# VH-VL binders against q8ixk2r445to577: the designs that were tried, part 187

Target 1, 133 residues: q8ixk2r445to577
Amino acid sequence: FFGMLQNKGLTDYCFDYNPPDENQIVGHQVILYLCHGMGQNQFFEYTSQKEIRYNTHQPEGCIAVEAGMDTLIMHLCEETAPENQKFILQEDGSLFHEQSKKCVQAARKESSDSFVPLLRDCTNSDHQKWFFK

## First folded at step 8 (VH-VL)

Design s81 (framework fv_retifanlimab)
Fold by ESMFold2-Fast, scan of step 8:
Parts: C-alpha cells; structure tokens; sequence
Structure s81 (fold): chain C 133 residues (1-133), chain A 121 residues (1-121), chain B 111 residues (1-111)
C-alpha cells in the first residue's frame, strides 16, 4: 500500500510529517492534518517489512515508537526493520504496533485542537481504523 | 471454516522433550496470533505463550522461558510448541488457540482439540 | 502478574434458575471504557469455548441468556435461566497484559 494514510473516524485527517528542517527528518512527532490530496508531506508507503515509510526525502524515514512511549516518531529506516518500527495494517483497518500490542489511534493533543496518532489499547473505534487513499 | 487440528497424545519420561503440532485451516494463518495454553488433569488453565506467524515474534510466560520454544511453518500453516526437560508436573492437555487481531477486543476464539502429554517414569 | 479470583468455586442450581458468577482482578484490567476481561465455558473432555469478550460482548453463536458486566477489578457473568447444557466450568481470563491469566474456575453443577 502507498499514498495518504487517512483515518476512518476522523475522515478529513491524514498522517502528516512536516519536519522543521527538511534535511533532518529524524526525531520529530508524526501529526494528523487535513488531507490535501497532493502527497508530499502526507505520502507514506506501507512495506513488506511492516514499516510505514516516509520516502519523500533522503535518507528515508520510518515511523517508530520508543519503549514506554505512545507517540509516533520519525526514525531512520534500517535494512531489517526493528520491532519498534513494525505496524501490522489489518484487514479491518487497524494499525497494530507489534512490540507494544497497541493500536494507532487518532487523538487530540491535550494542549490544542491539533490531532496526532498515538498508541492506545486496541478497540473497534473508527479512530483506530486507517486506509491508504 | 476455522479449524485447529493438533497432533496425538504423547507419553514421555522425565527429562525428555515433546513437540506438539497445531495445523490451522479456514483462515489466513499469518494474520492471527497463535496462543498455547495447558491444563493439568482436573485443574485450571495456564497460559504458556503466543507467536505471530507472520514473523515468528514470540512472547512467553517467564516460568517457561528456558524450556519452551514456539515455532511456525507458514508453508503448512502449522504451529509447534516444544517443551524440554519434562517433569511429572508438566502432565497436561496442551491447547493451541488463535487470537484475533485485536489486543483485548476479542479473546482466543477457536481452540484445537487438545493434546494430552503424560510425563511419568 | 494479574491474579484473577473467581467465586464461588461451586454453584449448585436447578434448570431455570439464574446463575451469577464473579471474577475479581488483583489490579484494574480496564482502560477508559474498555475492559479486557473474557469468559470461557468448558465441558468435560472438551476445549474451552469463548462466551464473552471484552467484559460484555457476546461471542458469535452464544445464546442471549449469557451476559457479562463489570469494569476495573470486578466482573460478573450472568446466565439468566439455566439450560441443561449450561452445567459446566466457567473461567474468566484477562487480556490486559501478558502473561495472560485465568481465574480458577466456577463449576456450575446440577442440584
């Protein structure tokens, strides 16, 4: 799968990565933003290694979650995907993070009306359902 | 239709190893976690561990860590649980059971028929 | 590990009566509005059968007389009117964290 990774419950919002410096893609949080249909900062690839890759720039980035955390952070991709970078996109649209046994959910940031993807206990909520557009 | 078919009963001596198989059919084998659970005669259920067939990621109860190996063969849609250094208290019916994709949304929904492993001198 | 305590150990009832089975967890197995508690039925010589998942959701094909309730640490399985085929052992099981754990079981037996 490839394209814009859109939320079923928050239907106007897509995965979005807009690093402050486009030459340094590592270490910043992945956000959710209004889907614009233009690819670019919203273009992701789901790979056979269960990675969610941001490949609009070099070096390529892979979404990861650090142990004990719930935020999705951009890391460098590796030859063999480490466990913290593996997400199973399931038939019902869930993004299951294998290492933590949690699902990616569209959530509101506490300090603002901005939305971000966070790891949460898996539910059948539409806010945990994703698809490539 | 979903079926989990396990290998037949085994009788082993203390110190031996046993390998139980669980052949899955009727669903996409690589999309579901496969759990192993045992039950001593007349006793309750004890969770051993779980494996995801897509990449063989395995989580074990710490009490089994040094004696249990869980593996899969994707070409035959078969899961295996091998228990080594058998003791008499390992005498139990061993079950494989699939777990749907969601952590906590569904429980272990389909179970194999069970494999009785008897450990005696 | 999370310890699950079921009570009573044995419940002796007649067909048509209501059965109420309790399961208490040593710590909360709920997160917001989701409770990671499941119930299984087991008859002699058979594997366990899923009845209820996530505290209150009936599994496919399970009769409406079975219902689950509760949150946090206290959970209940109710059988509104016992049928002859309902005399079995019932286990609760938490899927909140690994290792997964089971309660000791409640045997529902005919008087």
Amino acid sequence: as target 1 above (133 residues)
Amino acid sequence: QVQLVQSGAEVKKPGASVKVSCKASGYTFTSYWMNWVRQAPGQGLEWIGVIHPSDSETWLDQKFKDRVTITVDKSTSTAYMELSSLRSEDTAVYYCTREPKYYGSYAMDYWGQGTLVTVSS
Amino acid sequence: EIVLTQSPATLSLSPGERATLSCRASQSVSYYDISYMNWFQQKPGQPPKLLIHDASNRATGVPSRFSGSGSGTDFTLTISSLEPEDFAVYFCQQSYSTPYTFGGGTKVEIK
Scores: ipSAE 0.000, ipTM 0.513, lowest interface PAE 18.3, mean pLDDT 84

Design s82 (framework fv_retifanlimab)
Fold by ESMFold2-Fast, scan of step 8:
Structure s82 (fold): chain C 133 residues (1-133), chain A 121 residues (1-121), chain B 111 residues (1-111)
Amino acid sequence: as target 1 above (133 residues)
Amino acid sequence: QVQLVQSGAEVKKPGASVKVSCKASGYTFTSYWMNWVRQAPGQGLEWIGVIHPSDSETWLDQKFKDRVTITVDKSTSTAYMELSSLRSEDTAVYYCTREGKYYGSYAMDYWGQGTLVTVSS
Amino acid sequence: EIVLTQSPATLSLSPGERATLSCRASQSVSYYDISYMNWFQQKPGQPPKLLIHDASNRATGVPSRFSGSGSGTDFTLTISSLEPEDFAVYFCQQSYDTPYTFGGGTKVEIK
């Protein structure tokens, strides 16, 4: 799948990656922002290795969760995807982070632009349901 | 159409707890965030926290996190805010307020009538 | 936490005059083209009423004499010609980040 990764519960919001410096494309938090369909910053690819890839810059970025954290961070993609970069997009729309056993939820965060994807215990909430648009 | 009806005034002693209710009607309760805001007599507005009734996802102002619990009862479309270890400075009108949905944002569009909580010896 | 500073604290005017109210944030509350600043009106004994959302959009039923402007850290609420019912306290509020915060309020009172 590829395109904008949109939330079912926060219906106008999509995964967005907009690093402050083009020379530092990795290491920053993935956020949620209005789906606009214009920008490279909202284009993601879900791969056969269960990665969520950001293909708009070189080198390519892959979304990861660091140990003990609940935020999604952009890392460099590896030839073989490490476990912290693997997300299972399930049939019901939930995005399951296999290593932590948690689901990606659209949520408010003090350090963000009001909304971010965070790891949370899995529920049936529409805030945990995602689809490519 | 949209209405938020809060419970009546409370008088409490220092150290007690208070639980204020907010009954929603006229919209789909589980589709909108519900905020709690207070206002001390003659003072400004202070945000306490917010809950989403669909999954009980809750965000609180750090200063209240050890004393406030926000909950919902989906069957009655009612939100609750419980504040423990009451102090005299907790004397305020407490409001529940819904976040309306706009293009890319939320804003508190409907408010309850307010519940006066008085903390005195 | 984001601190909002409103000025002036009190604005004494007559009906028919223009009111200009300021709200300044300790950091930017804008992202791309959206500014997460809201304005509320409050009358004695009543809950606040939403006037403006996202800096410049009037809430449903709010008269056209009310307008909001600004971006980043500097925001303004303007009432083009005061009506008797407009004498009230006005609060700005940011929804950019939690905790949500309010300004201290500007009281618009009759001269």
Scores: ipSAE 0.047, ipTM 0.703, lowest interface PAE 6.8, mean pLDDT 88

Design s83 (framework fv_retifanlimab)
Fold by OpenDDE, second read of step 9:
Structure s83 (fold): chain C 133 residues (1-133), chain A 121 residues (1-121), chain B 111 residues (1-111)
Amino acid sequence: as target 1 above (133 residues)
Amino acid sequence: QVQLVQSGAEVKKPGASVKVSCKASGYTFTSYWMNWVRQAPGQGLEWIGVIHPSDSETWLDQKFKDRVTITVDKSTSTAYMELSSLRSEDTAVYYCTREGKYYGSYAMDYWGQGTLVTVSS
Amino acid sequence: EIVLTQSPATLSLSPGERATLSCRASQSVSYYDISYMNWFQQKPGQPPKLLIHDASNRATGVPSRFSGSGSGTDFTLTISSLEPEDFAVYFCQQSYSDPYTFGGGTKVEIK
């Protein structure tokens, strides 16, 4: 699967990654932004290694969850996907993080006008449902 | 001096609609989420939904998705909750409440005085 | 949805006594060091008043006799020494995941 990764509950919001420096694409947080389909900021790929890749730049980035964090951070992809970069996109639309055993949920952040994907206990909330478009 | 002032009590018949208003003052209206919570007589609190006034992004409890509409008027710093197809079990005090920003979460730190909506034949 | 169960339903105490209120969640409302649990006080004819946010932080103006603790699924509100004005209903509420549910409440009444 590839394209825009859109949330079901948070209508018209997609995974978005816009690093401050295009030459240093890792280490920043993935956010949610209105789906626009323009540029590379909202293009992701779900791979057979269970990675969510940001492959519009080289080297390729993979979404990871760092220890002690509930945010999704861009790391470099590795030949063998590390445990903290493995996700399962299930048939029901839930995006499950294997290591934490949590689901990715669209959530409000401290900034009033921003939304982010966060790890939360898995529920049946539409805010935990995702699909590629 | 944050204040949330709600509209007056309503009496409705089953099947009708009600629209409750909540006028906010004392803070930047477009910078804080506004929730709606109801409380049936002698019972607990039930979350209905939340809206962000800046762009009207709205989250609703699935229980209410077909009957509740939450809106805002930024020009008057007023939030609205409209509930349609009213039933007797909708009889409750309805509250608007602002969410403040705290350490790692949001908390409903200011509440309106409540609006009693009575649904009876 | 996350169900919050408060106990006891009613707590009968005298002024000066210690009150311990429990709130149990059907699933964890914590992630690492953040617990998305809040406590409210409600008196008759009034809206709820925020007492504790993020499990253990007193809201502005809340007396020091009120304290919150807990993580995961088990949370506690403690009133170290009850004042006459503290007799009311107390609700827990989670903001971990929508819908943002409330507990059924604990009524603290005069013995």
Scores: ipSAE 0.019, ipTM 0.689, lowest interface PAE 5.3, mean pLDDT 92
Fold by ESMFold2-Fast, scan of step 8:
Structure s83 (fold): chain C 133 residues (1-133), chain A 121 residues (1-121), chain B 111 residues (1-111)
Amino acid sequence: as target 1 above (133 residues)
Amino acid sequence: QVQLVQSGAEVKKPGASVKVSCKASGYTFTSYWMNWVRQAPGQGLEWIGVIHPSDSETWLDQKFKDRVTITVDKSTSTAYMELSSLRSEDTAVYYCTREGKYYGSYAMDYWGQGTLVTVSS
Amino acid sequence: EIVLTQSPATLSLSPGERATLSCRASQSVSYYDISYMNWFQQKPGQPPKLLIHDASNRATGVPSRFSGSGSGTDFTLTISSLEPEDFAVYFCQQSYSDPYTFGGGTKVEIK
């Protein structure tokens, strides 16, 4: 799958990565923003290794969750995906993070950012349902 | 047509708890955030918190976190706000209000009629 | 939290006159091309009614004499020609950041 990763519950919002420094594209939090399809910030690839890859810039980035954290952070992709970078996109649209046993949920604003994707206990909420557009 | 119907006025003593209900109709209850807002007599509006009925995700103003519980009953399309340890300063009209969905944003588009809670000795 | 300051506190005008109400935020409530500022009208004994969402978009059923403008920290609600039913209290509200906050209100009263 390749495209904008949109939330079913937060109707018009998509995964968005807009790092403050173009020379340092890893280490920053993934956010949710209006699905617009312009530029490169909203295009992601779901790979056979269960990665959510941001490959519009070099080096290629892969979404990860650091141990004990709930935020989605951009890391460098590796040839073999580490456990913290593996997300299972399930048939019902749930995005399950294997290492933490939690699901990615669209959540409210925390720090002057737009909405953000966070790890939460898995539920059947539409805020935990995602699809590529 | 969208309607939010709240429970009737309450008179409570300091230290008591109050639970206000808000019954929704005319739309899919589990698809919209439900806010609670209060207004003391002659004063401005104060946001208490919000819940999403699909998963009970709740966000509260820090001022209320220790005394407020917001819940929903999906089977009756009803939201509840319970405020404990009541003080005279809690005397206010309490409103439930739905967040309408707009392009990239939300706004409180429909409001309940309000529930007057009076706290007096 | 974001503090909203409304001015003036009271605006005394006659029917047919233009009303201009201001709302200033303690920090920007705009992100990209959206300004998360809403306006409500409240009459005695009634709940607030949404007038304007996202700074400048009129809510369904709201007359064209109501308009909103602004971005960043400074916002304005304008009523081009006051009708008798427009004498009410008006509140601005930001939905940029939790907790949501309201301005103190501007009372538009008959002169």
Scores: ipSAE 0.224, ipTM 0.754, lowest interface PAE 4.1, mean pLDDT 88

Design s84 (framework fv_retifanlimab)
Fold by ESMFold2-Fast, scan of step 8:
Structure s84 (fold): chain C 133 residues (1-133), chain A 121 residues (1-121), chain B 111 residues (1-111)
Amino acid sequence: as target 1 above (133 residues)
Amino acid sequence: QVQLVQSGAEVKKPGASVKVSCKASGYTFTSYWMNWVRQAPGQGLEWIGVIHPSDSETWLDQKFKDRVTITVDKSTSTAYMELSSLRSEDTAVYYCTREGKYYGSYAMDYWGQGTLVTVSS
Amino acid sequence: EIVLTQSPATLSLSPGERATLSCRASQSVSYYDISYMNWFQQKPGQPPKLLIHDASNRATGVPSRFSGSGSGTDFTLTISSLEPEDFAVYFCQQSYSYPYTFGGGTKVEIK
């Protein structure tokens, strides 16, 4: 699976990663932004190790959730995916973060004026359903 | 045929609350964001907030956060905006408006007829 | 919040004339190839009507005499030849970020 990772409920919003410095690819929060169809900052790959990879730049980044946090951040990919970088893309479109037992939801973080993917208790909400376009 | 039909005009005293309804028809209610916008007499447009009817995800302008509640009733395809602690400055026409979907964007494509709320003592 | 400034406040023109309306944003409302600027028309006693979405795309049913242009912070709505029904107030609105904001409006009135 590869392409723009789009939300079913927040229609036309996609996973987007736009670090302020191309030489500092890790440490920033993944956001949701209107899908533009140009790949680049919105191009992700879902791997056999259950990683969501950002491979627009080298070194490649992998989405992770830090302990005690609900935000998705960009981390360096590892040879063997650590538990905090594993997301199970289920048949119904949910992205289940196995380590936390939570689902990725399109939401607003209290300190943010933008849409972001956050870990939330799993529900049947369309805001928790994702697909590659 | 998309239609948004709002409740009738209201006259309220300062300190009261008002709840405006917006009944949607002609499309899948749970698939589109519903915005609330107001316009004071002779003034411009002011955005209040938005709700997605599928899960009630709500975003509000910070100015209204402590006084506004937006809700939906999926069984009747109706959105509600309740504004509390009314002041004379809240006198305005209140609109509900749906966001149409375009590639990479949303825009308020259908509007209700408006509900005049008058706050006076 | 993003502040939108419309100019002029009033345009006094005759039917058949060209109208050019400006909207300036306090910061860029463009990202990649999309500019998140919309235009609405409002007549007395009526709700606003969507004319242009994303700077330059006409909404369904909007006549070809209406066109939008611009990117970044500077946007223009043009009515190539005014019809009697075009005398109204026009608002720009940004959908780049919440809270959504509107310009103060430009009134196009008959001379």
Scores: ipSAE 0.007, ipTM 0.635, lowest interface PAE 9.3, mean pLDDT 87

Design s85 (framework fv_retifanlimab)
Fold by ESMFold2-Fast, scan of step 8:
Structure s85 (fold): chain C 133 residues (1-133), chain A 121 residues (1-121), chain B 111 residues (1-111)
Amino acid sequence: as target 1 above (133 residues)
Amino acid sequence: QVQLVQSGAEVKKPGASVKVSCKASGYTFTSYWMNWVRQAPGQGLEWIGVIHPSDSETWLDQKFKDRVTITVDKSTSTAYMELSSLRSEDTAVYYCTREGKYYGSYAMDYWGQGTLVTVSS
Amino acid sequence: EIVLTQSPATLSLSPGERATLSCRASQSVSYYDISYMNWFQQKPGQPPKLLIHDASNRATGVPSRFSGSGSGTDFTLTISSLEPEDFAVYFCQQSYSTPRTFGGGTKVEIK
């Protein structure tokens, strides 16, 4: 699977990685932004190692969640995917983070209309359902 | 209607610090990067740094790293740039500018009116 | 750091003439068909105004006489027929990497 990773509940929003420097892709938070159909910052690949890869530039980045955190951040991909970079894309569209046993949810940040993907307890909410477009 | 409104002009002595504010309205503040750029009288544009209001991730030009702090107050949709240890060469108009996404690229699409900071004894 | 070099520093032209402004990057700012090059117009006493994004796309409200072209390291802003309101300084700017960088500017004077 590859393409734009879109939310079912927040219909027009996609995973988006918009670091200030695309040549330095590590350490920044993944956000949600209106789907634009251009790929690039919104183009991700789901791999057989259960990684969500950002393949736009070299070196390739892999989405991770560090222990105790709930934000999705970009790390460098490794030859063997570490546990914090493994997400199970389930048949119902949920993205299950194995290490934390939580699900990726489209969440509002603060009291603003801004959205980010965060780890939350798994529910059957459409805000936790994702698909590649 | 997107609008960025900056604080008024400031006159400072060498060695002092200055804090410029930039109040955003008309869009979701936490969805866009906020850049700070300055322009000395009659000179070109110089990038200082950028912050993402959603998580306060900041990137600064190395020239400013030891003297600049960029922060945000989400409750008021306001970004701040504080520059310390002021020198006469810091005399410039300071701009905040939002960075939007356009066709997979990035562009500074809306700019504040600018804040003139004058450093003189 | 990506260095942007603009030429010429000054253009003195009559109304109705074509203006061609160049911007050269020290390394490629393109990826596939996306070019992370923007053009801004600045008039005295005003903040810069976005004219062109992604090398060739006009920003909202920008007249059709403005066009951008180029890819990789070489970019051009063209004003097909100068109007009096086009008196301004024009800056190219790259958003490919941080630090974000600007060219030194080209001043267009209508003679």
Scores: ipSAE 0.005, ipTM 0.546, lowest interface PAE 14.6, mean pLDDT 85

Design s86 (framework fv_retifanlimab)
Fold by ESMFold2-Fast, scan of step 8:
Parts: C-alpha cells; structure tokens; sequence
Structure s86 (fold): chain C 133 residues (1-133), chain A 121 residues (1-121), chain B 111 residues (1-111)
C-alpha cells in the first residue's frame, strides 16, 4: 500500500514528515497534520517487510521506535528491516509495533507542537485505526 | 442541537475534593474531545485538561496532574472532573467544553453553563 | 508553554466605532496554512462563546462584523462597527501545543 496514512478517529489528520533540511532527513519525530495531499511530506509506502517508508528524499527513510520510547522517529532504511522498524497493519486497521507489543495511536503529547503518533497499549479506539488513501 | 449540562454549585472546605459532572446530548459523545477549563472570579481562563470518551485518553496541564482526575461514563454520556486537596485559590467557575472539528483544527465550540466551586473555611 | 499577551487590557469605545484587539504569542502557532489561534467572547455570568477559529474563520452564527487576521505570533480581532451586544470581554486561545493557553482578555466597554 502507499499514499497518505490517515487516522479514522482524527479523520482529517495524516502521518506527516517534514524534515528541517533535505540533507538531514533522519532523527526527527513523525507528526500528524491535516491531510491536504501535499505529496512529499505525507506520502508513505507500506512494504512487504512491514516498513513504513518515506521515499521523498534520498536515501529513503523508515519509521522506527527506539527502545523505551513511545515516539515514532525517522531512521535510515536497511536491506533487512530491523525489528524496531516493523509495523503490522492488521485487518481492523490497527498498526501494531511487534517489538514493543503496542499500537500506534493518534495522540496529544504535552511537550509536542501538535498531534503525534505514539505507541500505546492496544485498544479498540478509532484513534488506533489507520488506512491508506 | 448540542447541549452540555453541568452539575450545581458546590461549597467545600480546604483539603476536601469536588467532583463536577457534565452531561452531553445532541451529538455522538464518543466522537469528540471534552475539555475542562476554569475561571477564578474576575480572572482569565485556565485550561485543566481534556479527555476523549472513546478510550478515556486524558491530557492534563502539568500543574493539575497530581490533583485532577477526568473520567467519562459512556452509558450516560457524562464527563466528570474531580479535583482533590482543595485550596482557596481553587475557587472558580469550572466549565466543560467540547472540541468541535474544523478543517485542519479543533476549537472549543460548545460550553456547559459552568459550575461554581467555592472553597472556604 | 505558549504565553499569549493581549493588548490593550481595556478598550473604551462608543457604538458604531471600530474595535481592534491584539494577541501576541511567545512563539509561532502556525504550521503550513493553519494558524491555531481562536477567539472567544464572554459576557458577565455566561460561558465563553467561540467567535473565530483558525485565526480568520467565523464560527457558525457569528455576525460578519467580526473578523480575525494574522499568522505566526501576531493576531488581530476586528469588530468593524460595534453593536450594543458586542460590549464584552474577548479572549484569544492557542490550540497549537498543549497545554492550551488563553490570553488575559481585552474588555471592550462603553465610553
């Protein structure tokens, strides 16, 4: 699948990655922003290795969660996806991070500038349901 | 038509707890964030926190984190805000308010009538 | 937290006059095409009423004499011609980052 990764609960919000400089595409947090079809910063690919890839810049980025953290960070993609970069998109729309055994939820973080995707205990909330457009 | 109806005024002694209710009607309760905001007499507005009724996800202003609990009862479409260890400075009108969904944003579009909580010895 | 500063604290004007209210944020509350600044009107003994959302969009039922403008850190609420019912306190509020914060308010009073 590829396209904008949209939240069912925050119906107008999509995964968004806007690096501060095209030469520094990794190390920054993935956020949620209004789905406008901006192309570049909201275009993601879900791969057969269960990666969420950001293909706008070279080299390609892959979303990851570092040990002990709950935020989604952009890392470099590897030839074989490491466990921290694997997300299982389930039939019910849940995006399950196998290494942490948690689900991606659209959420507010007290120190964030807006809405962000965070790892949370899996629930039946629409804030944990995602789909590609 | 959207309505938020709050419980009546409360008078409490310092050190007590108060629990204010907010009954929602006229919309799908589980689809909108519910905020709590207070206003001391003659003063400005102060945000306390917000809850989403679908999963009880809650975000609080750091200064209230240790004293405030926000909950919901989906069966009655009612939100609750409980404030413990009351001090005289907590005397205020407490409002519940829904976050309406707009193109690219959220704004507090409907407000309850307010609940006056007076803390006095 | 983002601090909102409203000026002036009080505007003393007559019906028919233009009111211009300012709100300044301690940091930008804009991202792409959206400015996360809202305006509320409050009358004595009543809850606040949403007037403007996203800096410049009027809420449902709000008269056209009310307009909002600005981006980044500087925002303005304008009432083109004051009606008797417009004498009230006006608050700005940012929804860019939690905690949500409000300005101190501008009181528009009859001269």
Amino acid sequence: as target 1 above (133 residues)
Amino acid sequence: QVQLVQSGAEVKKPGASVKVSCKASGYTFTSYWMNWVRQAPGQGLEWIGVIHPSDSETWLDQKFKDRVTITVDKSTSTAYMELSSLRSEDTAVYYCTREGKYYGSYAMDYWGQGTLVTVSS
Amino acid sequence: EIVLTQSPATLSLSPGERATLSCRASQSVSYYDISYMNWFQQKPGQPPKLLIHDASNRATGVPSRFSGSGSGTDFTLTISSLEPEDFAVYFCQQSYSTPWTFGGGTKVEIK
Scores: ipSAE 0.078, ipTM 0.724, lowest interface PAE 5.6, mean pLDDT 88

Design s87 (framework fv_retifanlimab)
Fold by ESMFold2-Fast, scan of step 8:
Structure s87 (fold): chain C 133 residues (1-133), chain A 121 residues (1-121), chain B 111 residues (1-111)
Amino acid sequence: as target 1 above (133 residues)
Amino acid sequence: QVQLVQSGAEVKKPGASVKVSCKASGYTFTSYWMNWVRQAPGQGLEWIGVIHPSDSETWLDQKFKDRVTITVDKSTSTAYMELSSLRSEDTAVYYCTREGKYYGSYAMDYWGQGTLVTVSS
Amino acid sequence: EIVLTQSPATLSLSPGERATLSCRASQSVSYYDISFMNWFQQKPGQPPKLLIHDASNRATGVPSRFSGSGSGTDFTLTISSLEPEDFAVYFCQQSYSTPYTFGGGTKVEIK
């Protein structure tokens, strides 16, 4: 799958990655922003290794969650995906982070960005349902 | 016709707790965020927090985290805000307010009538 | 938290005059083409009423004499020709990040 990763509950919002420096694509938080259909910062690929890849820049970025954290951060992709970069997209649209046993939820955070994806206990909420457009 | 109807005024002693209710009607309760905002007499507006009734996801202003609990009862389309350890500076009108959905953003589009909570000795 | 500063605190004007109200944020509340700044009107004994959302969009039922503008840190609410019912307190509010914050308010009063 590839395309815009859109939230069912927060219907107009998609995964978005807009690093402040084109030469430093790693280390920044993934956010949610209005789906615009233009690709670029909102274009992601779900791989056979269960990675969510950001292919706009080289080297390619992969979404990860550090141990003990709940935020999704962009890291460098590796030849063999580490466990913190593996997400299972389930039939019901849940995006399950296997290492933490938690699900990705559209949420608000006290930061400059209003909406971000965060790890939360898994529920049947539409805020935890994702699909590629 | 969207309506938010809040419980009546309350007078409490310092150290007590108060629980304000907000009954929603005229829309799908579980589809919209519900905010709580207060206003001390003659003063400005202060945001307390917000809850999404579908999953009870809650965000609070850090200054209220130890004293405020926001909950919902989906069966009655009612939101609640409970504030504990009341102090005189908590005397205010408390509002519930729905976040309307706009393309790319949210804004508080409907407000309850307000509940005056007076904290006095 | 993002601090919103409204000026002036009070505007004393007559019906038919133009009112210009300012709101300044301690940091940018814009992301791409959206500015997360809202304006509310409040009359004594009533809850606030949404006038403008996302800097420049009028809420449903709000008269065209109300307009909002601005981006980044500087925002303006303009009432082109004051009607008697427009004398009220006006608050700006940012929805860019939690905690949501409000400005201190500008009171528009009759001279």
Scores: ipSAE 0.016, ipTM 0.598, lowest interface PAE 6.9, mean pLDDT 87

Design s88 (framework fv_retifanlimab)
Fold by ESMFold2-Fast, scan of step 8:
Structure s88 (fold): chain C 133 residues (1-133), chain A 121 residues (1-121), chain B 111 residues (1-111)
Amino acid sequence: as target 1 above (133 residues)
Amino acid sequence: QVQLVQSGAEVKKPGASVKVSCKASGYTFTSYWMNWVRQAPGQGLEWIGVIHPSDSETWLDQKFKDRVTITVDKSTSTAYMELSSLRSEDTAVYYCTREGKYYGSYAMDYWGQGTLVTVSS
Amino acid sequence: EIVLTQSPATLSLSPGERATLSCRASQSVSYYDISHMNWFQQKPGQPPKLLIHDASNRATGVPSRFSGSGSGTDFTLTISSLEPEDFAVYFCQQSYSTPYTFGGGTKVEIK
């Protein structure tokens, strides 16, 4: 699947990645921002290896969650996807992070300039439901 | 027709707690963020926090984090804001307000009538 | 936190005159083509009422004499020809990031 990864509960918000320097695409937090379809920042690919890829720059970025953290960070993609980069997009729209056994939830980030996707215990909340548009 | 109806005025002593209610009607309660904002007499508006009724995800301004609890009761479409350890400077009109949805944005589109909380020694 | 500064604090005008109210943010509240600045009108004893959302879009039922403009850090609310019911306090508010913040208000009063 390829496109804008939109939240069902936070209806106008999409995954967005806008690194401060386009030459350094890794190490920064993935945010949620208003779905606009402009530029490259909101276009992601869901792969057969269960990766969420950011294909705008070379080398390609892959969303990951570091051990003990709940934030989604952009890492370099690897030839074989490591466990921290694997997300299962389920039929009900939940985005399950396999290594942590948690789900990606749209949330307001306290002391932040934006909304962010965070790992949370899996619930049936619409804030945990995602779809490609 | 969207309505937010708040509980009546309260007079409290310093150190007490107050719990203000906000009953929503005319829309799907679980689909919209609910904010709490206060206004001291003759002063400006101060944001307290927000809750989403679908999962009770709550965010508070740091200034209120240790004294405010925001909750919802889905069965009655009612939001609550409880403020503890009241001080005289907490005297204000407290508002609940819904975030309306627009293309790519949210704005506080409907407001309750306000609840005056007076704290006096 | 984003600080909003409104000017002037008080604007004394007569019906039929044009009112221009300013709101300046301590950092940009714009991302791409959306500016997350809202304007509210408040009359004594009443809750605030949404007038303008996202810098320039009138809320439902708001008269055309109200208009908003601006982007980045500088925003303006204009009332092209004041009616008696327009004498009120006006607040700007940013919804770009939490905590949400409000300007100090501009009081539009009858001369």
Scores: ipSAE 0.054, ipTM 0.695, lowest interface PAE 6.5, mean pLDDT 87

